# VHH binders against UPF0758 protein CT0611, part 21

Target 1, 126 residues: UPF0758 protein CT0611, of Chlorobaculum tepidum (q8kes1)
Amino acid sequence: MNLKVKGARDVFEYMKGRIPDETKEHLFVLFLSTKNQILRHETITIGTLTASLIHPREIFKAAIRESAHSIILVHNHPSGDVQPSNADKQVTSILKKAGDLLQIELLDHVIVGNNDWFSFRDHALL
Short names: E, the ipSAE of ESMFold2; O, the ipSAE of ESMFold2 at other seeds; V2, 0.75 times the mean of E and O plus 0.25 times the DockQ between their complexes.

## First folded at step 16 (VHH; framework vhh_7qbe_3)

Design u1 (from s5 with V28I; at its last look DockQ between E and O 0.85; V2 from the best seeds 0.71)
Fold by ESMFold2, look of step 16:
Structure u1 (fold): chain B 126 residues (1-126), chain A 117 residues (1-117)
Amino acid sequence: as target 1 above (126 residues)
Amino acid sequence: QLQLVESGGGLVQAGGSLRLSCTASGSIYAMGWFRQGPGKEREFVASITGDRGSTYYADSVKGRFTISRDNAKNTLYLQMNSLKSEDTAVYYCAARDYGYDYDYDHWGKGTRVTVSS
């Protein structure tokens, strides 16, 4: 069955053991049900994140196919510093706007590091 | 029902320092400062979470302002150093509950900061 997330701590806990190579940056999307259950996650990019690598049509095509009510972005920083970069903010803005138009809400973007996380939603960036 | 009361505003010369406080009537997960300058929209300044003390700063204040909180006293602080005339604004304390099921903010009534040259 599916894990229910209440907030960013649960997202951080979900990602433990699910990042194939912690020495590389990964961007994931989590597809959520109306009950905030994780339906599945999908790897979007591996390597240094740039906004030019983000294809909203493919992300939201997957979200629609999964019947997702909402999505969460998750991104690891191999350094352990969980402060968002400008690229992280750009990616978030692009997907927030696309999600608003499609009414598939971007609930959060959670950056994970070593035993720490940063939530865009908790810091009023979403 | 949560109440947020700001204090510590006032008149200060450019280059000076000021410390703002915000006392909450109860425990809250995330707290932050916003400001509204004359004729401008309210803008984010800084935030801090309760469970891990995660902080974030707007680019315009990074390196000059420090946010902190005392969870035992339900009090949020903003230490403002190297103040500039563009920091003149009404500063608002804000708070947000944990989790994705509730998306609402609590706001204080603000405290005025005026930075003179």
Scores: ipSAE 0.503, ipTM 0.781, lowest interface PAE 1.5, mean pLDDT 88
Fold by ESMFold2 at other seeds, look of step 16:
Structure u1 (fold): chain B 126 residues (1-126), chain A 117 residues (1-117)
Amino acid sequence: as target 1 above (126 residues)
Amino acid sequence: QLQLVESGGGLVQAGGSLRLSCTASGSIYAMGWFRQGPGKEREFVASITGDRGSTYYADSVKGRFTISRDNAKNTLYLQMNSLKSEDTAVYYCAARDYGYDYDYDHWGKGTRVTVSS
């Protein structure tokens, strides 16, 4: 049973209990069907996020293998402060550009914290 | 159709303050302010969601502008302090419905802010 995602709150709810160690930063990618159902998620990085560690080719290779229509980034902030960092914005920009070229849309980047979240899409960053 | 009406624009000297208002004809998930200066492209200023009050500010206004909303009145505000000549623009209220099927598709007609030296 795949969860259908309408918006960022659904992404936040999906990630509850799916972050192995909330004291560490994780970046995940969710692969979505044409019906906005989460096919699966994949951990991309663990530890302090830097844009230089992001390899769009590998992310979109996985998206194509999953037959994903679109993707969503999810990133936890152990501090609980869900405002995006400069690194978060850089990673988002890189993957948005790659997704636009490959026509596999980056729908959102959702930053999750302690019972709170921030959506790039809600704030016109995507 | 949802309508957005801005007010509160005007002429102000640099260093001054203005408060913009935007009244919506109904409730909506997220609202924000955009602006377009003379000969420039429209740019994001600030946004706020109606559910948790999540906010975001463009770097150029952070610390000087405060966005807020009164959900009972369907009204969005922008308190603009320490105004600079580069803040001169038409300010637009915009709104979006919840979810990935929508964008900021609802727009007001704008209110003019002129910051003089």
Scores: ipSAE 0.817, ipTM 0.910, lowest interface PAE 0.6, mean pLDDT 92
ESMFold2 (binder alone), look of step 16: mean pLDDT 81; pTM 0.828

Design u2 (from r6 with R52H; at its last read DockQ between E and O 0.97; V2 from the best seeds 0.86)
Fold by ESMFold2, last read:
Structure u2 (fold): chain B 126 residues (1-126), chain A 117 residues (1-117)
Amino acid sequence: as target 1 above (126 residues)
Amino acid sequence: QLQLVESGGGLVQAGGSLRLSCTASGSIYAMGWFRQGPGKEREFVASITGDHGSTYYVDSVKGRFTISRDNAKNTLYLQMNSLKSEDTAVYYCAARDYGYDYDYDHWGKGTRVTVSS
């Protein structure tokens, strides 16, 4: 059926070959079923990430339309340095709060580079 | 039940160094250090994953503390340099299994670090 994710490494592997232009910063959302299967993903922004570009109502409208149980954020750093920026943390906080209110959990935020990744969940940031 | 045993705590002068160790009874995906200072809630210090060695540090220790692990010995380390009185705390080793079904659910009993000046 759909690809099942158990943890952040599976998210990293899913994103291989799915970033259209790796020289540009992208933010994606993955919509997950109750069994942690990826229903689909959606590109949220392209270019330098700022919190003002994030519209929780549109993300969660899409999550409800997909019948998603939970979501995962994925974000690439073209530099290859996968440490989170302050903007990455701010975006994560906003969407975690929205997800908590709607009971559509933000399971993780995974930052990907070439053969490297950082998971907010693995590092107790979620 | 995974067991975590910390060691290496003690009394050290401000500006000094100390190395903490935590031995796990088996292999585990992610390990980290948390601390609880006098009158404070427990707070995150640093973490490291076992697969690709991803690390993260709280801002207050970045550049002064180094987390590392020896997978063959199931042992986690925290090298603490340039210690400050604010680093005085009980330091806890913690660990989590791989995957979104798990949290940091394995905890040691802690080792006390006192920084004097």
Scores: ipSAE 0.829, ipTM 0.917, lowest interface PAE 0.6, mean pLDDT 92
Fold by ESMFold2 at other seeds, fold request of step 18:
Structure u2 (fold): chain B 126 residues (1-126), chain A 117 residues (1-117)
Amino acid sequence: as target 1 above (126 residues)
Amino acid sequence: QLQLVESGGGLVQAGGSLRLSCTASGSIYAMGWFRQGPGKEREFVASITGDHGSTYYVDSVKGRFTISRDNAKNTLYLQMNSLKSEDTAVYYCAARDYGYDYDYDHWGKGTRVTVSS
């Protein structure tokens, strides 16, 4: 594939039209090649995000199966307010630590809303 | 080489206000403020992106500090209100190019803020 991600704006653009029901919270993972090409994405959860619903084992099992070099998290806020919640920060921290140990880097967590986005990486949270 | 020059630091009474500026030598994607207090590690304060104006603040400054930028002037601002002794630090302007190949790699020399009781 030649769909390449340079930064968070590209992630936001990629997710347009790919959220099945924008009235519900979704958490996705994007699996990236060494060339920052999106190999595919996968829905992790639907509904209010909590850290207890995150299973790093399953995310990184999929990342290894895809031969991913790195991953990006994407989460929508139906309200349109893209500021990260405490749960968003907790989930990000857990997956950052797991990725560091496995050397499959979490490059970013991008929260998308109506015509707006927030990047953890852009704001030094990653 | 992108150059970042801070100004506006000084001595101020607790409860007072101060406005910091940082002028960049060219346009840059994201800019932010970091600070290093006496005996402390450098810490993030606030950041803002140039394209859509996304902002983020560390919890200890929310509601007191406001980050903004003027892209026409390549200038970053930090309005600091209700200053506390804990805000005493050298404040650094930092900037980041667009994309995952980059981090906050451009830094100013800092401007000193001292908050007296």
Scores: ipSAE 0.826, ipTM 0.916, lowest interface PAE 0.6, mean pLDDT 92
ESMFold2, look of step 16: ipSAE 0.823; ipTM 0.913
ESMFold2 (binder alone), look of step 16: mean pLDDT 82; pTM 0.829
ESMFold2 at other seeds, look of step 16: ipSAE 0.821; ipTM 0.914
ESMFold2, look of step 17: ipSAE 0.824; ipTM 0.916
ESMFold2 (binder alone), look of step 17: mean pLDDT 82; pTM 0.834
ESMFold2 at other seeds, look of step 17: ipSAE 0.817; ipTM 0.911
ESMFold2, fold request of step 18: ipSAE 0.815, 0.817, 0.799; ipTM 0.910, 0.914, 0.900
ESMFold2 (binder alone), fold request of step 18: mean pLDDT 82, 82, 82; pTM 0.832, 0.833, 0.830
ESMFold2 at other seeds, fold request of step 18: ipSAE 0.815, 0.823; ipTM 0.911, 0.914
ESMFold2, last read: ipSAE 0.815, 0.823; ipTM 0.910, 0.914
ESMFold2 (binder alone), last read: mean pLDDT 82, 82, 82; pTM 0.829, 0.832, 0.831
ESMFold2 at other seeds, last read: ipSAE 0.816, 0.815, 0.821; ipTM 0.912, 0.909, 0.915

Design u3 (from r6 with D103S; at its last look DockQ between E and O 0.97; V2 from the best seeds 0.85)
Fold by ESMFold2 at other seeds, look of step 16:
Structure u3 (fold): chain B 126 residues (1-126), chain A 117 residues (1-117)
Amino acid sequence: as target 1 above (126 residues)
Amino acid sequence: QLQLVESGGGLVQAGGSLRLSCTASGSIYAMGWFRQGPGKEREFVASITGDRGSTYYVDSVKGRFTISRDNAKNTLYLQMNSLKSEDTAVYYCAARDYGYDYSYDHWGKGTRVTVSS
C-alpha cells in the first residue's frame, strides 16, 4: 500500500529512517501518482549538492519509467540547519523548469534535518 | 471565508522603522507578506508557518525585516527596520492552507508603505 502525501510534514515523516548515512548530504526524488501516493523514491546524489551534479534528463527519465504524475525533491542537511542554500535554490529552479516543460510537476523540495524541515512550497518558492 | 486585514502602513523616512500587522478571521497553516512597488510585479517578502514557525525571507530584506506570528490571536507581523526607498510598496498579507492541493489563495486588501528620501 502506497503512502498518500498531503504536504511537507508527510514527506518528512516518510524519510525518517530512510537516509543511509545522515552525516552525508543526500538528494532524493519521490515519484508520485495522480493521487499523490509515493510510488517509490530514488537517491540522486550523495555529497555536497551542486547544480552541476544534477542531470534533469536522468531524473525525468526515471519519472517517465515510473509513470509518475509529479515529483518531490528531498535533501538532508547534516548540520540540522534546514534553511535552503543558494545551491538548493538553483537545483530547484532547474528541475522546476524541466518539470514544467515535461508536464511532470515538481510539487515541493523538502530539506530535512534533526527533527526539523523546510518546504519550498510552504514558502512560495514553488 | 477567511479574511485578512492589514494595518500599520504609512509614511516613514529612509532609515526608519515600521511595523505591519495582519489579523486573520480564523486559524490557517502559513502566512506571509508580499509587496507591489510602483511599476513592479508583486513579489514575495517573507513567510512563516504556524506549526513550527519555519521562516523564509527574500534576500533584499534579510537582516532588516523580521516576520512573526501570534497563533492565539491569528495575527501576523512584519517589523521593518532600516527602510530604503525601494521598500516603497503596497504590502499584502497572504495565507495558505496545508498541503499540495493549496497555494497562497487568501489575500488582504493591502496597506501602503511610503519611504521618503
Scores: ipSAE 0.817, ipTM 0.911, lowest interface PAE 0.6, mean pLDDT 92
Fold by ESMFold2, look of step 16:
Structure u3 (fold): chain B 126 residues (1-126), chain A 117 residues (1-117)
Amino acid sequence: as target 1 above (126 residues)
Amino acid sequence: QLQLVESGGGLVQAGGSLRLSCTASGSIYAMGWFRQGPGKEREFVASITGDRGSTYYVDSVKGRFTISRDNAKNTLYLQMNSLKSEDTAVYYCAARDYGYDYSYDHWGKGTRVTVSS
């Protein structure tokens, strides 16, 4: 019923057709079961990503409500260039720390673009 | 058991260039370079995936270092240009399997790079 993810390629495939307006930046969170199945996803922000727009309490409130075992961040770059910005790294760091304290692990942050992706996990950023 | 063997380290003058190689005993999803300078913690330098060639570089080496791999030879390279004394370190080849169950768990013995002023 629910898609099981092994790694970042599966996350990229899941996001195909699920970004409402690819001309705008979106940040999503995926909530995962103990079997790494995507329970659902939720839009966190639309528009230029900054750390000031991220509210860890709201993300983890939703994760707790979903009984999520872990989470994955997904973010699109309208330019198609999937290299992480400093803002992307800052947001990731904040949510990693919050997840570690709550024992709801941030498994990855996947940036998607024009038929390409970047995984923080693949490149030792997580 | 996957084996990683680095080569190409040595003594080089600041502003010079050096090319490191790492040969893997088999195919692996992602490979990278880490380094440990005198009295410092090991730090990430650059990485590359084998499927799409996705790369990432630490800011201090962007524009100076180029990571590449030859999948047919299971060989990873690091071209280091415009070397600085701060680049002095033991450079380690590392690798990881695909997926969230794995991390960079395969390591070479390292190759020493010394950049003189």
Scores: ipSAE 0.797, ipTM 0.902, lowest interface PAE 0.7, mean pLDDT 92
ESMFold2 (binder alone), look of step 16: mean pLDDT 81; pTM 0.827

Design u4 (from r6 with D101N; at its last look DockQ between E and O 0.96; V2 from the best seeds 0.84)
Fold by ESMFold2 at other seeds, look of step 16:
Structure u4 (fold): chain B 126 residues (1-126), chain A 117 residues (1-117)
Amino acid sequence: as target 1 above (126 residues)
Amino acid sequence: QLQLVESGGGLVQAGGSLRLSCTASGSIYAMGWFRQGPGKEREFVASITGDRGSTYYVDSVKGRFTISRDNAKNTLYLQMNSLKSEDTAVYYCAARDYGYNYDYDHWGKGTRVTVSS
């Protein structure tokens, strides 16, 4: 899909109807073009998020194959509470560092819940 | 060009309270407080969005500080309770426009908070 992303609200809207089982935690990555169009998204994990389940080389291998200029992380909280956990922050930090090294920027991490969202970028966490 | 003006700083004994205010010259998407202590780098304190009132606080101030905003008055507040000597800093109001092309690029001149032992 060629949806253009300006900010976190657009990410929230994109994810509507794209989370297979909302009762489970999912982490997704969105791959973006130089014009901030979503090239595609990919499911990274299903289940309780931990930093040990994140493999930056696989995420960025996919990003390079897609010719992505940048990426966005998206994560749902089945509870509907969108405040970031320590695990959410740790995963974000790991992928931010990897992206900086590879020059494929992590623009945001958006946590989605019960018709609400939290943006790491809006709150200076990115 | 957005202008941010802080007020409410001063000298307070440990355990005391202060309320900071920041008046913006116009509407903006997100606002927050940052602080810079003596000999330290500037650090994030708290932020709030204008659309939904989404908030976030650094761990060291959770439960002690409360951020709020009055969009009709373009005014941001920070209620600081149970102040500690480590909270001594110049507190800066900052703001950002909506979207990934922007950062916290609008800054006030700061208001000084000194917490005495």
Scores: ipSAE 0.803, ipTM 0.908, lowest interface PAE 0.6, mean pLDDT 91
Fold by ESMFold2, look of step 16:
Structure u4 (fold): chain B 126 residues (1-126), chain A 117 residues (1-117)
Amino acid sequence: as target 1 above (126 residues)
Amino acid sequence: QLQLVESGGGLVQAGGSLRLSCTASGSIYAMGWFRQGPGKEREFVASITGDRGSTYYVDSVKGRFTISRDNAKNTLYLQMNSLKSEDTAVYYCAARDYGYNYDYDHWGKGTRVTVSS
């Protein structure tokens, strides 16, 4: 029952109802097949996002275990403002570099708010 | 195939303003402006999506530049205020289709902006 992802709107729709507590900031990773099907997602952190909480080794260990071809980052901004913060950009940069070395591409980082989202890929940030 | 034509470039004194336009031959999901200054690599400036008007700006232009689009005319704009010498570049219009199978693959030929100090 794996959803195929075409672009960032599909990611936003997938995350509806899948954020346990929308009043808190969550960071998720989606593991994708070669056909851009979501294999599963995993919660990485809960609470204010900082680069010090991100461990590329553990994320990519999980990606390899899942046989993921690529990954997508998703996190919510409880404020509803979906513009990326400096921390969001730092996390994205770290994971993009790690993914490039391991050949498990970071396709996008999608920030979700109320009825809105921001895609790093749509805005040439990935 | 999709064609992008920029206009509006020119010579302007520092502190001045210019408005760039880019007309597309058809509708497209996302459009943006990139620029290449003398001796520099091409860099992102700003982008906007056609569906919900999501925008993003590089930090160096925030508050000075405003991107907008008129979907009925397939036209992208960049209002550039408080121009600085560092803004001197060839400005390129670019566009991409929706989805992860596509990149910014459509490019105009550019329009030159020169900001004199």
Scores: ipSAE 0.788, ipTM 0.904, lowest interface PAE 0.7, mean pLDDT 91
ESMFold2 (binder alone), look of step 16: mean pLDDT 82; pTM 0.831

## First folded at step 17 (VHH; framework vhh_7qbe_3)

Design v1 (from r2 with R52H; at its last read DockQ between E and O 0.95; V2 from the best seeds 0.85)
Fold by ESMFold2, look of step 17:
Structure v1 (fold): chain B 126 residues (1-126), chain A 117 residues (1-117)
Amino acid sequence: as target 1 above (126 residues)
Amino acid sequence: QLQLVESGGGLVQAGGSLRLSCTASGSVYAMGWFRQGPGKEREFVASITGDHGSTYYVDSVKGRFTISRDNAKNTLYLQMNSLKSEDTAVYYCAARDYGYEYDYDHWGKGTRVTVSS
């Protein structure tokens, strides 16, 4: 049975063991059902995150194909410092706007580190 | 029904310090401070989660303000140092429950902070 996500702690727990190389930054998207079950996740980029690497149409094409109700962004900071960078905020803003237009909500952006996480939603950034 | 009560506001000279407190009537997941200055919309200041203590600050207060909480007392604090006239506002305590179905839906009545030149 697919994991049901209530909040950011569940996202952090889901990502344990699912990041192929934790020494590199990865950006993932999680596609969620109407009941916040993870349908699947997809790796968007590997390497230092910049807004120029993000293509909303490709992410939301996949979301539509999955019949996703909502999405969550997840990305790791190999340093263990999970505070969001300006690039993290820019990427989040772009995808929030696209999701609002398409009515496929960006529920959260969760940054994960060693044994720590940061949620944009928990801190009123979403 | 959850209640949030702020205290600690007052009049302070620029460069001074204040400590705000907010007591919740019950346990909540995340708490934060928002503020509304004269003629401005309410803005986020800082927040802290109850599970692992994640914090976030708006850029204008980084290095000057420190958020903390005492979960045993259901109390949130904001230590405000090096105050500037732009920090003049009504400061509101807010809280949210755990989960994506919730937002910051619990609000105090606010405590006024005035920073004079």
Scores: ipSAE 0.832, ipTM 0.918, lowest interface PAE 0.6, mean pLDDT 92
Fold by ESMFold2 at other seeds, last read:
Structure v1 (fold): chain B 126 residues (1-126), chain A 117 residues (1-117)
Amino acid sequence: as target 1 above (126 residues)
Amino acid sequence: QLQLVESGGGLVQAGGSLRLSCTASGSVYAMGWFRQGPGKEREFVASITGDHGSTYYVDSVKGRFTISRDNAKNTLYLQMNSLKSEDTAVYYCAARDYGYEYDYDHWGKGTRVTVSS
């Protein structure tokens, strides 16, 4: 039942049709098994992303409940420009540090747009 | 064993241009340039993916450097314009295979770039 991801392209393909309102910025977390199967995803925020809206303890509480081995962060840019903002980088840094401490790795942050995506992992930002 | 061979380094005056090349011995997913200046730690410069050509640049080179690749030749390029003395470094080509089990773990031996005032 559970879909496997190998890399960022698979994350982009998974998110097709799973963003309720593409005109709004959404931030999601994907909870992954040890074999990179998507256990489920969860919406973290809707609207302009800012680090102050991110609560690592709630995200990792959910990750522990799901028995997630790792997580992937995904968000969309309604503009279609998938280059990361400073807010995107700040959120990623916070969750990377929390995940390292808890040993629930943040594997990637994938920004999706109009038939395009950007992976933090692919560009050595993770 | 995957091999990465850089070329195109040299001495250039500030404001000048250089083009670096890196040839891979096989197909790779993501490629990038890193550099290490005198007395500094190695730092990321720019990267490009092989599937749809996603790029990223460190802020200090944005607008001056352009990364590109030719997948048919397994070759990565870095066009460096408006060079500054701060760009003086050994430039390393690096590559990553597709998938979260891989990292940037393939490295060239580097090519030296010296920018004089």
Scores: ipSAE 0.824, ipTM 0.916, lowest interface PAE 0.6, mean pLDDT 92
ESMFold2 (binder alone), look of step 17: mean pLDDT 84; pTM 0.862
ESMFold2 at other seeds, look of step 17: ipSAE 0.824; ipTM 0.916
ESMFold2, fold request of step 18: ipSAE 0.818, 0.817, 0.824; ipTM 0.913, 0.915, 0.915
ESMFold2 (binder alone), fold request of step 18: mean pLDDT 84, 84, 84; pTM 0.860, 0.865, 0.861
ESMFold2 at other seeds, fold request of step 18: ipSAE 0.823, 0.823, 0.813; ipTM 0.914, 0.915, 0.909
ESMFold2, last read: ipSAE 0.821, 0.811, 0.820; ipTM 0.913, 0.908, 0.913
ESMFold2 (binder alone), last read: mean pLDDT 84, 84, 85; pTM 0.861, 0.861, 0.865
ESMFold2 at other seeds, last read: ipSAE 0.809, 0.803; ipTM 0.907, 0.902

Design v2 (from s5 with R52H; at its last fold request DockQ between E and O 0.97; V2 from the best seeds 0.85)
Fold by ESMFold2 at other seeds, look of step 17:
Structure v2 (fold): chain B 126 residues (1-126), chain A 117 residues (1-117)
Amino acid sequence: as target 1 above (126 residues)
Amino acid sequence: QLQLVESGGGLVQAGGSLRLSCTASGSVYAMGWFRQGPGKEREFVASITGDHGSTYYADSVKGRFTISRDNAKNTLYLQMNSLKSEDTAVYYCAARDYGYDYDYDHWGKGTRVTVSS
């Protein structure tokens, strides 16, 4: 199935039922086509997010192999508070810069909780 | 063409309060406040989405400013408390449509806030 993503609400809906253990923090990347269709998603980390756990080379290597035009980051906050942490902002900044250099745009970073979400793009952080 | 009209700016002493309003001529997905101080680049202040009310604040205003909106009236508010001289700026209302094909593309003319010591 090739779901089109128009905006952050669609990303939140896509992730429903796709987080294996919602009591743990997961970071995912979504690989998108030129038509903003989700090609697939991939788990990057499980556990407390820190910038040192993020390896842009491996993420963008996967994006190139998938022929992705763009990517979206998604992670969950088990607490239900979807406000971005400093680590979330650091990870976003790193991958935004790498994506700009490689011309594989980071469209958004969506933080999901229980029936709630936060979009970096909607709030001018991207 | 979407119109955004700000009001509520003025002169206030440090420590004081002001409430800014912005009326939109139609419904928009996300709205926010940006500001431009003397000799500075325009900067983000706060934003709120229309569907589920997600909010975000710049660190410099967190805890002092409160953003809200009344979707029935297409009106955005900014309650500004504990004002400081560095809050002096022209405050702009901005809006974006839903989706990654859009940015904050709709802008008001701004309302001036001057905070005196």
Scores: ipSAE 0.817, ipTM 0.913, lowest interface PAE 0.6, mean pLDDT 92
Fold by ESMFold2, fold request of step 18:
Structure v2 (fold): chain B 126 residues (1-126), chain A 117 residues (1-117)
Amino acid sequence: as target 1 above (126 residues)
Amino acid sequence: QLQLVESGGGLVQAGGSLRLSCTASGSVYAMGWFRQGPGKEREFVASITGDHGSTYYADSVKGRFTISRDNAKNTLYLQMNSLKSEDTAVYYCAARDYGYDYDYDHWGKGTRVTVSS
């Protein structure tokens, strides 16, 4: 039942049909098992992303409750332009640092758009 | 073992152009260019994925450099325009396999680019 994620294309495919309102920006976190199976995902924010809306405490509390080994961030750009913004990079940096301290790895941040995606991991940003 | 061989480096005047090539001995998922300037650590330049062609550029080269690849030839290119002295470096081709179990673990020996003042 739980999908195994090998890489960013699998994350993009998982998110198809799972974004409630594609006209709005959503930030999600995926919680992964030790075998990279998606345990579940959770919506973090809806609306224009800014680092001030990110609370690592809440994200990692959920990750611990799910017994997650690692996490992946997913974010949609309603414009379809999947290039990361400075806010996207800042959010990623904050959660990477928190995950490193807690030893719950941030494997990737995947930005999804109109049949396109961008992976921080694929582009050496993680 | 995957081999990456860069070519196209050389001496060029500031404001000039060069095109780098990198030929891989087999198929890889993502490829990129990194560079190491005199006395500096290696830094990311640009990358491109083989499936949907996603690209990313370091801010220092965006608008001046263009990355591309020909999957049929297993070849990566970097078109470098409006070159500056700060672009002087050894340019390395690098590649990673698909998946979170892999990093950019395949590296060429590099090709030297010198931009004269």
Scores: ipSAE 0.820, ipTM 0.916, lowest interface PAE 0.6, mean pLDDT 91
ESMFold2, look of step 17: ipSAE 0.806; ipTM 0.909
ESMFold2 (binder alone), look of step 17: mean pLDDT 85; pTM 0.865
ESMFold2, fold request of step 18: ipSAE 0.813, 0.813; ipTM 0.911, 0.911
ESMFold2 (binder alone), fold request of step 18: mean pLDDT 85, 85, 85; pTM 0.864, 0.865, 0.862
ESMFold2 at other seeds, fold request of step 18: ipSAE 0.807, 0.807, 0.812; ipTM 0.912, 0.911, 0.913

